# VHH binders against Putative pumilio homolog 16 (APUM16): the designs that were tried, part 40

Target 1, 332 residues: Putative pumilio homolog 16 (APUM16), of Arabidopsis thaliana (Mouse-ear cress) (q9fie9)
Amino acid sequence: MANNNSFSMSTMFNTIQEILNEEPLTVPSPPSRGGYSLFHIRKAEMDIQRIFNFMTGSEDLKDDISVLDTGTLMWMASLMTSDCDYFMVITTNKNGSKTLQKLMGMSDDMDVFFFEAIMRLFIHVMTDKYASYVTIQGMRVFQQDKRELMYDQILRYACFLAGDQYGCIALNEIITDLDDPYYRDQLLDIVANNALLLSNDAYGNFVVQHVLKLRDSRCTRNIADKLCGYCVELSFKKYGSYIVERLLEAGDVPMATVVLDLLACKTEMLIRLARSEYGNFVVCKALELTNEILTADLFYGLVNRLMPYRHLLHRSPRSKIATILDSMSVPN
Key: E = the ipSAE of ESMFold2; O = the ipSAE of OpenDDE; V2 = 0.75 times the mean of E and O plus 0.25 times the DockQ between their complexes.

## First folded at step 26 (VHH; framework vhh_6fv0_2)

Design cc6 (from bb2 with W33S W57S; at its last look DockQ between E and O 0.01; V2 from the best seeds 0.00; counts 0 for: pae E 26.9 > 2, unsure alone 64.9 < 65, placed apart)
Fold by ESMFold2, look of step 26:
Structure cc6 (fold): chain B 332 residues (1-332), chain A 123 residues (1-123)
Amino acid sequence: as target 1 above (332 residues)
Amino acid sequence: QVQLQESGGGLVQPGGSLRLSCAASGFTFSDHSMSWVRQAPEKGLEWVSTISGSGGSTSYKDSVKGRFTVSRDNAKNTLYLQMNSLKPEDAAQYYCAKDSFYSDSTRYPFDYRGQGTQVTVSS
């Protein structure tokens, strides 16, 4: 008497009923202002409890979702998106998010429910670890008209999302996947135009770093321009120093921008930076990258400012700046 | 506002000569070192030569030393590059750049350059 797992609609339906018969979630109290039958209200809530169990259950069961009939899938899509709390409980669950992603793209009519729920709850969805991937999946599988509206929202909230611990990850994934050059360039421009704000942010700096890794020359130049005059300040900071190092590596013009900022400050400040927890790495990388003929005046500008203080730099246990300077002070 | 205008480029045979000029305005020219840089297609900017604000000190990329001469006329706010014995490797867009190391610690010598002037050396 084994209930063999089968992909027929009858067997699939029985399997769903078995999963939905698990202990139900806590049922919220019905609204007291309705004079309606409690069983009509509680029937709908019990139906959503069954959907909760299915959507948030084991991944092994979810492999059969593609054999469900369209009527059953449409019923599920309609009910799970009918209430903001229902949608959020499902999509903020790891398995719920993955199951919903598998439902998306199966039917344009069903996708309308998902799209409308995502747009209604956009900020809540995009700032969640798991729900944000529902939006990313929609941008991969929805019809073009829906995708364009989603890009408009991404552009509108880009800086807010970049400052969020999960929003920054979702935004970076969207930047990686974005195939429309109009929306991609607009998003890159927003990041570049706000580069100073984002580079000072605990999460926004990861977006700036990601964009610099794309090696888009226009965007890299724009970022360098916006950070011009702030590279010393940024280099004292944990995440700011990483941004400055990425600019040093990004090409001759961004590198020159950084080095000229370093040279524009007083020698006392440059030495303080060279001995600092994070700035020493920036100064070291600047020396290494300018030690070529084209940049000889930048290199010797740094060396001439640092060399009189070589003995102080030797007392910096995490820095190799003193070693570089020693190689300059040993004639043949 | 710093303004730099390069001129004097053109087409030349290998072994030929050209003289580039750079008209400068918007800053005290004699207080600043000046540089020539060049860019070949699909290549980054390459330093060529630097001259001190007074004109008393010059430096050159090794591959152009002895062939190129940088000079300046501070009365005319003009920088020059005399290029002799030109080789195909010298073909590039040439820019003059303001260099700040001597007097005012300006930030962007490569951001203060003109449109450049094209030097082409026939195959």
Scores: ipSAE 0.000, ipTM 0.075, lowest interface PAE 26.9, mean pLDDT 78
Fold by OpenDDE, look of step 26:
Structure cc6 (fold): chain B 332 residues (1-332), chain A 123 residues (1-123)
Amino acid sequence: as target 1 above (332 residues)
Amino acid sequence: QVQLQESGGGLVQPGGSLRLSCAASGFTFSDHSMSWVRQAPEKGLEWVSTISGSGGSTSYKDSVKGRFTVSRDNAKNTLYLQMNSLKPEDAAQYYCAKDSFYSDSTRYPFDYRGQGTQVTVSS
């Protein structure tokens, strides 16, 4: 009695949430570099509200920032990152996020503050609509050692992020920007290994789709492997059907995987799929792509299974499938 | 107005060396970190190296570590990139880059760049 521990995505997310509630990684306090004294003096010049207004309200950031000296900018960075809530307020603001992204990379010393703040609030930042772009920018401009640490966090929470409304977007951008094969491959492996879970998720499916669009042969094959046996079920779903269609288009091996699933399922299920809102496209695509000499066996397999039920398929308003079958029935 | 002008590119054989220069004007050079980025054909902009305003801190892409050295002369408002042991994969248009605070909605770093200098590595 194989306890099919149905890996519930909800359970995964809950577990991750529990992990996230664990004690923030004590980012070592930045070494007290002697510059703290200068920061105290300039506190008198700009209060928290002024900084906020500057970060979130300025339309001409170039002119405003150009007037600021490096010391002032450093002070601002220190102040913005001194409180996690304050940092979040700025980063979750559309303009604040943009301004912060511009500040990032201007100075290595400033970047230390931003990096630390991001790391302390990593999940919060990555799951926010605007704040996630701050992390993305960090991944572009920060020193290698900082980026590596950030990559580690991304890898650690990749599945969680993939299932998040904004995290999935950020993750896709990160995947796109990754030029390091080591980290990219790891991330792709995580997505592929969790392809079934992610494909069934409201947001995770976008990550799977995105990864498939990258046309990484290894990753695509791995995804196909993980989705083997589940393609029919996925095809009934809107986004699932997209994934399955992408697999059909990805090459011979993924295509065969999908088609074999279609051939292996019960006839009733296949007909239901062919008549379904989204599944009809999958079945149609499968027929179209297999209608070649090298895959004729797959094509005819599908045709033979569908042909007896052609009359049912004709009742479907958009049945391209029926048209294909009709073309096969014409006695030369 | 911020102006950046790259020079020093050329054709080299694998294993060869080049030294890129960037002349900067229109801003207080020493107050800003400067970066080198490169773009190969059909590839996106790639970060190569960054040096702090003071020159005390440097960062490199892993693939160029040990081979490339970024430096600057603040008195001359000039950024340098010494490239040694060049590889074919290093071939690209190289840009001197500075971050700015443009009011535009672009989220790309290094929005101040020069015209670039071409580095070709061919046997």
Scores: ipSAE 0.000, ipTM 0.210, lowest interface PAE 12.6, mean pLDDT 84
ESMFold2 (binder alone), look of step 26: mean pLDDT 78; pTM 0.790

